# VH-VL binders against q96ev2r1098to1170, part 13

Target 1, 73 residues: q96ev2r1098to1170
Amino acid sequence: CVVSVEGLSSSTTDAQLKSLLMSVGPIQSLQMLPQQRKAIAKFKEPAHALAFQQKFHRHMIDLSHINVALIVE

## First folded at step 5 (VH-VL)

Design c22 (framework fv_vulinacimab)
Fold by ESMFold2-Fast, scan of step 5:
Structure c22 (fold): chain C 73 residues (1-73), chain A 120 residues (1-120), chain B 112 residues (1-112)
Amino acid sequence: as target 1 above (73 residues)
Amino acid sequence: QVQLVQSGGGLVQPGGSLRLSCAASGFTFRSYAMSWVRQAPGKGLEWVSGISGSGGSTHYADSVKGRFTISRDNSKNTVNLQMNSLRAEDTAVYYCAKEGYWSEGYFDYWGQGTLVTVSS
Amino acid sequence: DVVMTQSPLSLPVTLGQPASISCRSSQSLLHSSGDTYLDWYVQKPGQSPQLLIYLGSNRASGVPDRISGSGSGTDFTLRISRVEAEDVGVYYCMQALQTPYTFGQGTKLEIK
């Protein structure tokens, strides 16, 4: 259910990232970690975590390519 | 309403320097990537440089790498292009352009353009 | 770098008739998200470029529905269903899948 989004531009807002996440499915939580250029998001449904990784791994946001990893809980 | 107002063009000798500025208003400046695009007289468009909303990421076309520096001052809503070691081939109208929603790479607003002429 | 090629470079059209411009990329512009990172701009005489179509087929604000974009992968088309006098200008496609962003060479649409 959890994805790590890495390589974020420091200008990327939580609202922008939340919008992208929610285009795939509803989320339970979003934690921004700007010092690490990273965010951790939890989808309400596990299938949406996988779908988000498939769709947006290496996507470019604010001239920065993101990496999407699935987190094992 | 969104406005991009440019300044700083002019005539300069080969090897000289110029600094272009673009003053932005009407949007949350720090949230959008900005680019410079140039057009030589009678020619097409060439993307020159881009900078992320925070200024932490910059990119350049090979033709200007090492000579041009893009920067921004988010407290003043300005993006700047410092052009050094200018060549005749750099003669062009230079446009600043704002990237669209979430920096999806399209330019939804453009400045009026600033002419840079490099000749002796 | 991604090379963008437009055809034709010169497009004389009679008022009220349709016009089509082709754009080809040296590699696919389709991202895994399903978005196509191809945009279209027009530069009218004496003006800055302005956005017409973004992400393959989406019309920019204020662009009439007689102007449409289509295509995916490497082949793209901008179509004007009925040309009006205000459509005169040079049309450019641009890829934004990767930096450096690259433009096609431009297509000059003129009334004959």
Scores: ipSAE 0.007, ipTM 0.718, lowest interface PAE 9.0, mean pLDDT 86

Design c23 (framework fv_vulinacimab)
Fold by ESMFold2-Fast, scan of step 5:
Structure c23 (fold): chain C 73 residues (1-73), chain A 120 residues (1-120), chain B 112 residues (1-112)
Amino acid sequence: as target 1 above (73 residues)
Amino acid sequence: QVQLVQSGGGLVQPGGSLRLSCAASGFTFSSYAMSWVRQAPGKGLEWVSTISGSGGSTYYADSVKGRFTISRDNSKNTVNLQMNSLRAEDTAVYYCAKDYYFSSGYFDYWGQGTLVTVSS
Amino acid sequence: DVVMTQSPLSLPVTLGQPASISCRSSQSLLYSEGYNYLDWYVQKPGQSPQLLIYLGSNRASGVPDRISGSGSGTDFTLRISRVEAEDVGVYYCMQGTHWPYTFGQGTKLEIK
């Protein structure tokens, strides 16, 4: 149910990223790791984690292409 | 387990200021938004303010915009509400609440509440 | 702002009997791939509000199965199949689909 979002612009806010995540489905948590240009988000449903990766892997946010990986738990 | 312990509050004259604090434990504080919800004596619940997990985004009810400031210190697991230019109609019990989803969220845990009385 | 309307506002109920509370929203709460961001809270006398139901129908941890939530769009119901003395309190619905968060006016459940 967890995704890693890498390659974030330093200008990307947690509200902006949360809005993008929530367009796919409800999330339980969002941890911003700005020094790594990274965020970790947990969806309520595993299917939404997969859907987010399929829709937004290599998507452009604030002129930066993100990489979306599924984290195996 | 999850705990939200509030402090601050009290009696203040109109135009005065108070600072409420909420200390969190039992969860990864920086991963969740935090909100303040108030309840005037004998009335229902009213959302006041929300701060995102990183602290990068803040939101306020129209009734408190420009007077209240929400902030957080993720190194100390605290969320604060600075209340300035207080009015009689701000008299309420103020609750801090853990916000699971931010603007589309639900409040899974609430603090014990802090009474704020604004009276001459 | 989205207006949340609860009915009834006062709910006297006999111990062991069922009770239900209606919550109507002025706009559809259906969002995010079919989810309704509607929650139910109870505030027992002298206590903080506590979460009962989230996302329309999901029970919060520790909430007994005699309490359930249902509905979609603009019409939602909280049902208690067998009222117990511990259920006394004021019940609130809240919507999170549209900013800002808004609450219903509350329903006071009392044992008659």
Scores: ipSAE 0.006, ipTM 0.669, lowest interface PAE 9.6, mean pLDDT 83

Design c24 (framework fv_vulinacimab)
Fold by ESMFold2-Fast, scan of step 5:
Structure c24 (fold): chain C 73 residues (1-73), chain A 120 residues (1-120), chain B 112 residues (1-112)
Amino acid sequence: as target 1 above (73 residues)
Amino acid sequence: QVQLVQSGGGLVQPGGSLRLSCAASGFTFSSYAMSWVRQAPGKGLEWVSTISGSGGSTYYADSVKGRFTISRDNSKNTVNLQMNSLRAEDTAVYYCAKDYYLSSGYFDYWGQGTLVTVSS
Amino acid sequence: DVVMTQSPLSLPVTLGQPASISCRSSQSLLYSEGYNYLDWYVQKPGQSPQLLIYLGSNRASGVPDRISGSGSGTDFTLRISRVEAEDVGVYYCMQGTHWPYTFGQGTKLEIK
């Protein structure tokens, strides 16, 4: 149910990324790792993690393309 | 076991300042937004402020904007509310609460509450 | 801001009987693949508020199955199938779909 979002612009806010995640489904947590240009998000439903990756892998936010990976817990 | 333990309330005169603190344990603190919700004597609940897990985004009710500042220290698992230019209408019990989601979340755990009385 | 309206505001109930509280929002709370960000909280005398229902109909941990939430969009209901003495308190709905978060005015449930 976890995704890693990499390649984030330093200008991308928690609220902005949360809005994008929530367009797919509710999340349980969002941890921003700005030093690594990365965030880790946990969806309530595993299907939403997969759907987010399918919709937003390589998507552009603030002129930066993100990479979305599924994390096996 | 999730716990939120509050401190820092008290009596203050109008125009004064107080700092509320909330110490969290039992969950990955930096992964969750934290909010402050208040309740005036005999009244209902009113959302005051929210801070994102990283601290990168802060939100305030119009009634407190410019006077209150929410902050967090993720190394100490603490969220704080600095209250300046206090008014009689700020008299309330203030609760810290764990917030699952930014801007569209729910509060799964609440602190015990801290009374703030602004005397006039 | 989204206005949350509860009814009734005062709810005297007989022990063992059912009780219902309505919550109406001024705007649809439906968001994100069909989820309603509507929560119910209870504040028992002398205690902090505690979560009962989240996302419209999901029970928080430890909440008995005699308490349920239902509804979608703008009309929501909290139901207690058999009221017990421990249910005394003020019940609040809250919307989290639209910023800022807003609460209903509260419903005081009392045993008659």
Scores: ipSAE 0.005, ipTM 0.632, lowest interface PAE 13.0, mean pLDDT 83

Design c25 (framework fv_vulinacimab)
Fold by ESMFold2-Fast, scan of step 5:
Structure c25 (fold): chain C 73 residues (1-73), chain A 120 residues (1-120), chain B 112 residues (1-112)
Amino acid sequence: as target 1 above (73 residues)
Amino acid sequence: QVQLVQSGGGLVQPGGSLRLSCAASGFTFSSYAMSWVRQAPGKGLEWVSTISGSGGSTYYADSVKGRFTISRDNSKNTVNLQMNSLRAEDTAVYYCAKDYYDSSGYFDYWGQGTLVTVSS
Amino acid sequence: DVVMTQSPLSLPVTLGQPASISCRSSQSLLYSEGYNYLDWYVQKPGQSPQLLIYLGSNRASGVPDRISGSGSGTDFTLRISRVEAEDVGVYYCMQGTHWPYTFGQGTKLEIK
């Protein structure tokens, strides 16, 4: 139920990313890793992780295209 | 396992100050909002304050706004409640609680509670 | 502020019988993503509150299946299908949809 969001602009805030994530479904956690230009988010439900990837992979935030990968736990 | 361990309560006179602390373990502290909820003797639960995971957003009940300050230290896994200008009406057991995610609205773990008594 | 109203406030129940608590909100708790941010907590004598139900109907870890939550929008119910001695306590609903978070008044469940 985990996604990795990579290619984040340094200007992208956790609030901005949380807004996108929660448009799809509730999340349990969000870890920002700005030094790596990425974030790791865990959805409450696995179906929402997949839906987020399908909807937002290559989506543009702050002029940067994000890469959404599913993390198998 | 998740643990929230509280400290800092006590007896104080009206107009005084106290600082409550809550030490967290067993989860990624910075990913979750933390809240304080109080319970006056023989009464129900009242939400007091919430701080977002990053500490960038704080929220307060109208009854404590301007007197209480919530803060957190993510390097030490602690959330704190600074209580100033205390009133008799602030007498309560204060609980820290782990919010779902960044104030999304369920408290899955609670501290043991800290009694604060405000009396002359 | 969203007002949360519980009924009954005092619930004497016979051991082994079902119990039901109602929680009504002054505004809809249904959020844009389709979730009701309504939780149920129990405070057992001498203990901290503990989570029973979150997002309307999901049981917290360790909560027995004889306890269930239902409802949507403004009308919610907590049901215990068979009351046991360990269920004694004060039950609270809480809404997290609107700031500030607000609790119901509490329902004291006692074995009669």
Scores: ipSAE 0.005, ipTM 0.647, lowest interface PAE 11.9, mean pLDDT 83

Design c26 (framework fv_vulinacimab)
Fold by ESMFold2-Fast, scan of step 5:
Structure c26 (fold): chain C 73 residues (1-73), chain A 120 residues (1-120), chain B 112 residues (1-112)
Amino acid sequence: as target 1 above (73 residues)
Amino acid sequence: QVQLVQSGGGLVQPGGSLRLSCAASGFTFSSYAMSWVRQAPGKGLEWVSTISGSGGSTYYADSVKGRFTISRDNSKNTVNLQMNSLRAEDTAVYYCAKDYWLSSGYFDYWGQGTLVTVSS
Amino acid sequence: DVVMTQSPLSLPVTLGQPASISCRSSQSLLYSEGYNYLDWYVQKPGQSPQLLIYLGSNRASGVPDRISGSGSGTDFTLRISRVEAEDVGVYYCMQGTHWPYTFGQGTKLEIK
């Protein structure tokens, strides 16, 4: 149900990333880790985590390509 | 194990200031938005302000814009509400609440409430 | 702002009987992903509000199955299949779809 979003531009806000995540489904949490250029998000449903990775892996936000990884809990 | 413990209420004259604090434990604080919701005596609930998990986004009810400032210290697991230029109509119990703002908002845990009385 | 209207505002009910509360929004609460950001809270006497239902119909942790939420768009219902003494309190709906977050007026549920 967890995704790691890596390769974030320093200009990318949590509101901007929230909008992208919620285009796929409801999320429970979003932790921004700007020093690592990444964020960790937890979807309410596991299927949405997979769908987000399939749709947005290598997507460009603020001229930076993101990498989306699924985190196994 | 989630706890929200509030402090900082009291009696203040119109035009005065108060700072409310909410100390959180039992969850990854920086991953969740935090909100303040108030309730005037004998009245219903009114949303006041929200701050995103990172602190990068803040939102305010029109009635408090320019007078109230929400902030958070993620190293201390604390969210604060600085209330300036207080008015009689700000008299209320103020609740901090853990916010699933990221899922367009719902409040799964609430603090015990802090009474703020604005009176001469 | 989205106006949330609850009915009834006063709900006397007999122990063991069903009860329902209506919540109507002035704008649709349905997001494009298919969810309604409509919550229900109860405030029991002398206590902080507590979450009952989120995203229209999902029961919060610890909430008994006799309490349910339904509806979509602009018309929502909270139903208690059999009222117990512990259910006494003021019930609020809240929308999170549109800024600012707005609450209904509250419905006071009392045992007659």
Scores: ipSAE 0.015, ipTM 0.737, lowest interface PAE 7.2, mean pLDDT 86

Design c27 (framework fv_vulinacimab)
Fold by ESMFold2-Fast, scan of step 5:
Structure c27 (fold): chain C 73 residues (1-73), chain A 120 residues (1-120), chain B 112 residues (1-112)
Amino acid sequence: as target 1 above (73 residues)
Amino acid sequence: QVQLVQSGGGLVQPGGSLRLSCAASGFTFSSYAMSWVRQAPGKGLEWVSTISGSGGSTYYADSVKGRFTISRDNSKNTVNLQMNSLRAEDTAVYYCAKSYYFDSGYFDYWGQGTLVTVSS
Amino acid sequence: DVVMTQSPLSLPVTLGQPASISCRSSQSLLYSEGYNYLDWYVQKPGQSPQLLIYLGSNRASGVPDRISGSGSGTDFTLRISRVEAEDVGVYYCMQGTHWPYTFGQGTKLEIK
């Protein structure tokens, strides 16, 4: 259910990333960790976490490639 | 004007260490990824390492993993490459390079290069 | 690792004539927003590499319009419409889509 999004541009906002996540499915939470250039997002459904990784790993946001990892709770 | 000024090269014996530095000016340093790219004498370019703008993410070529460490000090506008356990095949000119638009991989500005020679 | 293959390795060209360099990747460089992270660099004798083209087809600042990049996915081309003496150097493509970043082996452009 949880994805780690790494490699975020310092210019990437909560709203931008939330929009991208919600294009795949509903999320339960989003935590931005700007000093580490990452965010932790929890999808309501595990299938959407996998789908997000498959679709958006290496996707470009604000001219920065993101890396998407699945996190086991 | 963007400027990248390198230092710290030299001759070192196999198994030795060197630290390369790159001092940046003319742009918002913390907003851009920085990389090291090397070139062995008479050979092509090989990417060595990249550090994100914040310093939170680092990436390394397999050939240098566990031996080289990239770091940056955003308060001093410097990126550094600590090279340990040096081998003859690490002999190269090392370039620091700035990414165009954050972590995009376009190296729009390059330093002058620093020669590292690993030899007895 | 993504393998970048350039052709030709050596490119002798007459002044004023066109020149083309091919760059092929072992994996697609296109990702979901429609961008190819493919750059072209030139290293002139005794100099640091310099950026010519980024995102497949965009000219870097100061690069003349006689130099262009094209292609998508796995097949890319750098074209010089009229070669000048200043164009002598080794040309490299580089992919940034997949970690690790990888360069082609280089194409040496010389005036014949």
Scores: ipSAE 0.000, ipTM 0.619, lowest interface PAE 15.0, mean pLDDT 84

Design c28 (framework fv_vulinacimab)
Fold by ESMFold2-Fast, scan of step 5:
Structure c28 (fold): chain C 73 residues (1-73), chain A 120 residues (1-120), chain B 112 residues (1-112)
Amino acid sequence: as target 1 above (73 residues)
Amino acid sequence: QVQLVQSGGGLVQPGGSLRLSCAASGFTFSSYAMSWVRQAPGKGLEWVSTISGSGGSTYYADSVKGRFTISRDNSKNTVNLQMNSLRAEDTAVYYCAKDTYLTSGYFDYWGQGTLVTVSS
Amino acid sequence: DVVMTQSPLSLPVTLGQPASISCRSSQSLLYSEGYNYLDWYVQKPGQSPQLLIYLGSNRASGVPDRISGSGSGTDFTLRISRVEAEDVGVYYCMQGTHWPYTFGQGTKLEIK
């Protein structure tokens, strides 16, 4: 149910990323790691983690393309 | 299982300071935001502050901005609330809560509460 | 800030009878993905608040099926189909759709 979002712009806010995540489904947690240009998010439903990866891998946020990876817990 | 154990309350005069602490166990602490919610005697619940899982983002109610500081130590699984310039209206039971969402927020586990009394 | 209004504020109920609490928001809580970020909590005498319902209608772990949540947008209901002695407490709705988090003023459920 966990995704890693990498390649975030330093200007990308928690709110912007949370809006994208929640467009797919509810999340349990969101951890921003801004100095690594990375975030870790856990979806309530495992199917939403997969759907988020399929829809938003290489998506552009603030002129930066993100990489979305599924993490096995 | 999940536990949140609080400490650090007490009686303080107006203008004084207190530090509340909340020790977490039973979940991956760094993956979840943590919030403080307070309840004045005989009154309802009021959100006070939230810190993101990494500690990189902090949020405060307008009533406490500039006076309270939330922080966390992920190596020790603790979240802290430093309360400065305390006022009579800050008198409340303070709860730490596991915040399931960073911005939308619902609180699946709560600490036992810590009484803070600000009185002359 | 989003204002959450509960009614009634005092709810005396006879054991075994149904009880309902209304929660209204000043703005829609329905997010674009189709979820209402509205939760219900109960605070039993001498205890910390505990989660009952999240995302409008989902029961938290250990919550009996006699307790249910419903509604969408700005109008939400918590219903207890058969009140038991253990249900005594103050019930709060909370919205998480809009920052900052805001709570209703609370409804005190008492056995009459």
Scores: ipSAE 0.007, ipTM 0.642, lowest interface PAE 12.3, mean pLDDT 84

Design c29 (framework fv_vulinacimab)
Fold by ESMFold2-Fast, scan of step 5:
Parts: structure tokens; C-alpha cells; sequence
Structure c29 (fold): chain C 73 residues (1-73), chain A 120 residues (1-120), chain B 112 residues (1-112)
């Protein structure tokens, strides 16, 4: 149900990322980790976590390519 | 057993300041967004402000932007609303609320409410 | 801003009878298949608001099955199949698709 989003631009806001996540499904939590150019999001449904990774891995936001990883735990 | 316990309300003159606090327990505080919602006497609910779990993002209603500041202390499990330049129209019961889904904004738990009266 | 409109605003109901409240949004609240970011709350006399329905149709913990939410996009309904004395209060819908979050005007349910 959890995804790690890495490679975020320093200009990327949590509102932009939230909008992208919401296009796939509802999330239970979103933690922005700007020092690591990273965010951790938990989807309500495991299928949405997988769908988000498949659709947005390597996607470009604010001229930066993001990497989406599934966190099994 | 989630609890949200509020404090900090009272009577204040127009132009004055108040700080509201909400102490949370029973959940992983830093994982959830927190919001403030107010209700003027005899009126409906109005969303005021939201802060993300990390505290990195804040959102405000246009009516309070520039005057109110939402903040949180994740080490103490508290969310705060600093209210400056208070106006008569800010008179309301203020509720803190836990956002179950950050993206959806639904409030599964609410504090008891704190009355703020702005009057001369 | 998304405008939320409720009807009726006053709802007198006889005990044991059904009641329904309508909520309309100025724009679609559907973001993904099956998920509408529309929630229902009730505020009972002297109490804080409490969650009844989230994401259009899901009951919050402790909410009896006589209370249900339905609808999609811009038209939503809260239904109570058999009104009980404990149901007295003001009901609000809220959208959370975007900031600012906006509430309907509220519907006061009264026993007649």
C-alpha cells in the first residue's frame, strides 16, 4: 500500500504530488522528505500503489524524473 | 482510542491575538494531516486551515490568509493555530480535526471545540 | 472554489419514517473510478461534528446500516431508512477534492 517517490525537484510541492497521487486513488498519508528529495505515501488499496508505480515511474515533474518504488512493509 | 483535546480560547478585543492548541493521542500523529474548522454562532461549518503530517505544507482559507498561522510540533503531538489581527467575524467555536486520508480530507475525529469571541 | 448546495435545509421527520438529504457540487468530485471525495457529517445538539460517511458511500466506524450514502460526480444523497430520536442534528456534506475544503449549508433534522 506504500510507495516511495524519489528524485523530486526542490520546487515540487506536496499539493502537486497529492494531485498526482489522487488521480490514482485515495491515500492515507503523505510524508515529504525534502532533504532527501523524497516522499512516502500510503494508499488505501494495494492495487493503487502498484498502479501508481506502473504509471508514474520515471515520470517528469518540474523538469525532474521521479523514481517510484513499492515498499512491501 | 483517538483523542483531540483543545485549549487556548477566550475573549479578545478586535486587532488582538490568540493561540489555539490541540493535543492529540491514540494515533501516529506525524502520519496525518490536521485541520482547523470553525463555526460562527448559529451558523454552519467553515474550513480554516490544514497542515500536512510533516508540517512542510500549509493551506488557508482566503478569509484568514496572512493573519492566521497553523503549525505543529510532532515531538509533542500538538497542532496550533496562531490568530493575529482578529476581527468580529472571526468569532466562532474552533475545532481541530484529524484527516484520515491526506488526499481526501475527511475528518474521522474532532476535538471538543474552543470558543473564540472577538468583541469590544 | 467548489460550491456545495444542500436540500432541504429544514427536515421535519416522524420517528420511524425515512429521511433523505441531497447534496450537489458545482463540479465533479470523482478523481478515480469509484472514489468521490464527498463526506457527510452530523452535529448533534451540544456536540462536535462527527463523521458519518466518507468517500461517497463508506460508513464510518459505529455508524448503523440504516444510514447510507450514494451518488457520484455532482449529485449525492444521504439516506436514513428509519429515523430514530438519536438522529436529531444538523447534517453537512463536505468536498475535499481541492482546497479550500467546502461544506454545504447544513440540513437540520427535527422530529415532528
Amino acid sequence: as target 1 above (73 residues)
Amino acid sequence: QVQLVQSGGGLVQPGGSLRLSCAASGFTFSSYAMSWVRQAPGKGLEWVSTISGSGGSTYYADSVKGRFTISRDNSKNTVNLQMNSLRAEDTAVYYCAKDYYFSSGYFDYWGQGTLVTVSS
Amino acid sequence: DVVMTQSPLSLPVTLGQPASISCRSSQSLLYSEGYNYLDWYVQKPGQSPQLLIYLGSNRASGVPDRISGSGSGTDFTLRISRVEAEDVGVYYCMQATQFPYTFGQGTKLEIK
Scores: ipSAE 0.006, ipTM 0.683, lowest interface PAE 10.0, mean pLDDT 85

Design c3 (framework fv_vulinacimab)
Fold by ESMFold2-Fast, scan of step 5:
Formats: structure tokens, sequence, C-alpha cells
Structure c3 (fold): chain C 73 residues (1-73), chain A 120 residues (1-120), chain B 112 residues (1-112)
């Protein structure tokens, strides 16, 4: 259910990332970790976490390619 | 309606500096990346630089890296290109261009262009 | 850097006839998201460039359906099914998969 979004531009806001995540499915939480250029997001459905990774891994946000990793809880 | 209105430009000697500006209206400026694209007389298009919506990330073509600086002022809806150490090969019409969203990398609106001539 | 190569560079066409422009990239523009980061622009005489096609095959607002983009990976085509006088201009493909964004050399479409 959990994805780590890595390689975020310092200019990427939580609102922008939330919009991208919610285009795939509903989320329970979003934690921004700007010092690590990273965010942790939890989807309500595990299938949406996988779909987000498949759709947006290496996707470009604010001219920075993100990496999407699945986190096993 | 979306508008990009450019200013600056002109004639400058090699080694000189110029600052180009692009004033944007008709969209939420801080949500979109902006780019500069140039065209030398009779030649094709060359991408020069880009800046993210917040201004936190900047990118440059190798030909201008270290000499040009892109910046933006989201309170004034402007994107700027500071050009230093200008060379004859920098002579071109410079366009500002609006990126479509922060994930797409295509330019849906372009400014009218500003001529920069570097000549002794 | 990704090198973009267009063919032909000069394209004389008769009004009402079809026209095609090829664009090839030195590496695949197909992203893992399924999108091809390839766009087409036209620059009409005395005007700024304008967007025609984005992400391989999507028409920009106001672009007529006689203009279409196709292809995937490294080989892309812009096709005009019936050329009109207003289509005169220089056509450019651009890759936006990675910075620096790079353009093809341009194809000049002219009426014969």
Amino acid sequence: as target 1 above (73 residues)
Amino acid sequence: QVQLVQSGGGLVQPGGSLRLSCAASGFTFSSYAMSWVRQAPGKGLEWVSAISGSGGSTYYADSVKGRFTISRDNSKNTVNLQMNSLRAEDTAVYYCAKDYYWSSGYFDYWGQGTLVTVSS
Amino acid sequence: DVVMTQSPLSLPVTLGQPASISCRSSQSLLHSSGYNYLDWYVQKPGQSPQLLIYLGSNRASGVPDRISGSGSGTDFTLRISRVEAEDVGVYYCMQALQTPYTFGQGTKLEIK
C-alpha cells in the first residue's frame, strides 16, 4: 500500500504530488521529507500502489525524474 | 487567455551582458515550468534553459552553462534570462515558452521572441 | 544528449496532397509510463513556433484532424492528410525525455 517517491525536486509541493497520487487512487497519507528529496505515500488499496509505481517510476516532475519504490509494511 | 510578453534584447559586444524578461498572464504561473528556446538567423530551434514552477530547479544546455542564469519571480509572473559573457554564436531570436504542467515537457504557448545580436 | 534527425529537410507538396515527415531519435523516447516524449511544432513564416502534437500522437488545441502524429521508441512520423496553404512553415520534432531537450533540424514544407 506504501510507495516511496524519491528524487523529488525541491520545488515539488505536497499539493502537486498529492494530485498525481490521487490520479491513480485514494491515499491515506502523504509525508514529505524534503531533506531527503523524498516522500512516503500510503494508498488505501495495494493495487493502486503498484499501479502508481508502474505508471510514474522515472516520471518527470518539475524537471526531475522520480523513482517509485514499493514499501512492504 | 494565456499570454507571454517578452522584453529586453538588443545589440551587445562580445563579452557583454543582457537580461531578457518574459511576463506571463492567464494561468497560475508558479504551477508551470518555463523554458527559453533560441533560433539563430536562418537556423533551427535550440533549447537553452528551463526552470521549475517554484524556481527550485534549473537546467541548461551545455552551450550556455556557466554563462546564462534563468530565474523567475512568481510574485510578478516573470521569468528572466541573464546572459553573461556573450559570444557571436549567441546571436538569435530568444523565445520564452510555457511548459504544460510539471510532468509533460511540451510547450503549449510561446512568447513573441526577442532578438539578441552579439557583434563587434 | 539525444540526437533528433528529421527527413526530408525540404518538402515541396501540391495543395490537397498528403505530406509526411520522419523523425528519428538516437535512443528510445518511450518512458516506462507508456508515453513517448516526442512533440511536434510548426513555425509559420514570421511567427513564433506553435505546438501541433504532444507525447507522440496527441493533437494540441486547435490543431485540425488532418494533422496526426504516430510512432514509438525511436521512429516517429508527422502526417498531413491534405495539405492546405496555411500549412506552409518549418516543422520540428523535439524530445522531452531528458534535458537537454533537443530538436530535429527542421523540415521546410512549401507549396509547389
Scores: ipSAE 0.007, ipTM 0.640, lowest interface PAE 12.0, mean pLDDT 84

Design c30 (framework fv_vulinacimab)
Fold by ESMFold2-Fast, scan of step 5:
Structure c30 (fold): chain C 73 residues (1-73), chain A 120 residues (1-120), chain B 112 residues (1-112)
Amino acid sequence: as target 1 above (73 residues)
Amino acid sequence: QVQLVQSGGGLVQPGGSLRLSCAASGFTFSSYAMSWVRQAPGKGLEWVSTISGSGGSTYYADSVKGRFTISRDNSKNTVNLQMNSLRAEDTAVYYCAKDYYWSSGYFDYWGQGTLVTVSS
Amino acid sequence: DVVMTQSPLSLPVTLGQPASISCRSSQSLLYSEGYNYLDWYVQKPGQSPQLLIYLGSNRASGVPDRISGSGSGTDFTLRISRVEAEDVGVYYCMQATQFPYTFGQGTKLEIK
């Protein structure tokens, strides 16, 4: 019930990403990896990880299209 | 398993400064926000400040803005609260708390508390 | 700011009887997928606060079934079906929909 958010603009902050994640459901953790232009978020519910990918895969943040991948770990 | 150990409290005069520290263990520190919550003697709980897991976002109660600074050192698993220009009304027990990133907003673990007394 | 109001402030209860605490918010806390960003904490004498209920109705680890949270939007209830001696303490609700996080004023549960 983890998602990897890839292709983030170098200007995207955890506060900005939080708003998108929270619109879908509660999260347990968020790890920002700015050097890799990505973030890893763990949702409370597996269904919300799926819903986030459905809603936001290829979504544009700060003029950059993100890729949302589901990871089990 | 999860432990939050606080330090740095004490007695200080109005206008003085104090730095509180909270050392975390038992979880991936950088993946969780950390918050400070205080409780004045005989009173209820008041949220003071939150810092995101990366340290990239910080938030403060209006009563402490410009005087308190929250920071974290993820290499040392420590969150800190620098308290400047202290006032008598800042007298309280200060708790650090593990926050499931403020978007979920619940505190699953709390430190033991640190007493801060501002008095002349 | 979201104002959180608890009632009653003082709650004397007989052992084995039920107890209920009300929490009302000035704004709706229903945010996403049916989740209410409302949590309940208890502070037992001489101890740090501890989590009881998160996101409206989910019990924290180790919290017994006799304690439950319910409600949605602006009106919430914490219920203890059978009060035990260890339940003595001050109970707080907290909203987490926006900053600042705000707590209710607290309800002191005492055995009479």
Scores: ipSAE 0.076, ipTM 0.783, lowest interface PAE 6.0, mean pLDDT 87

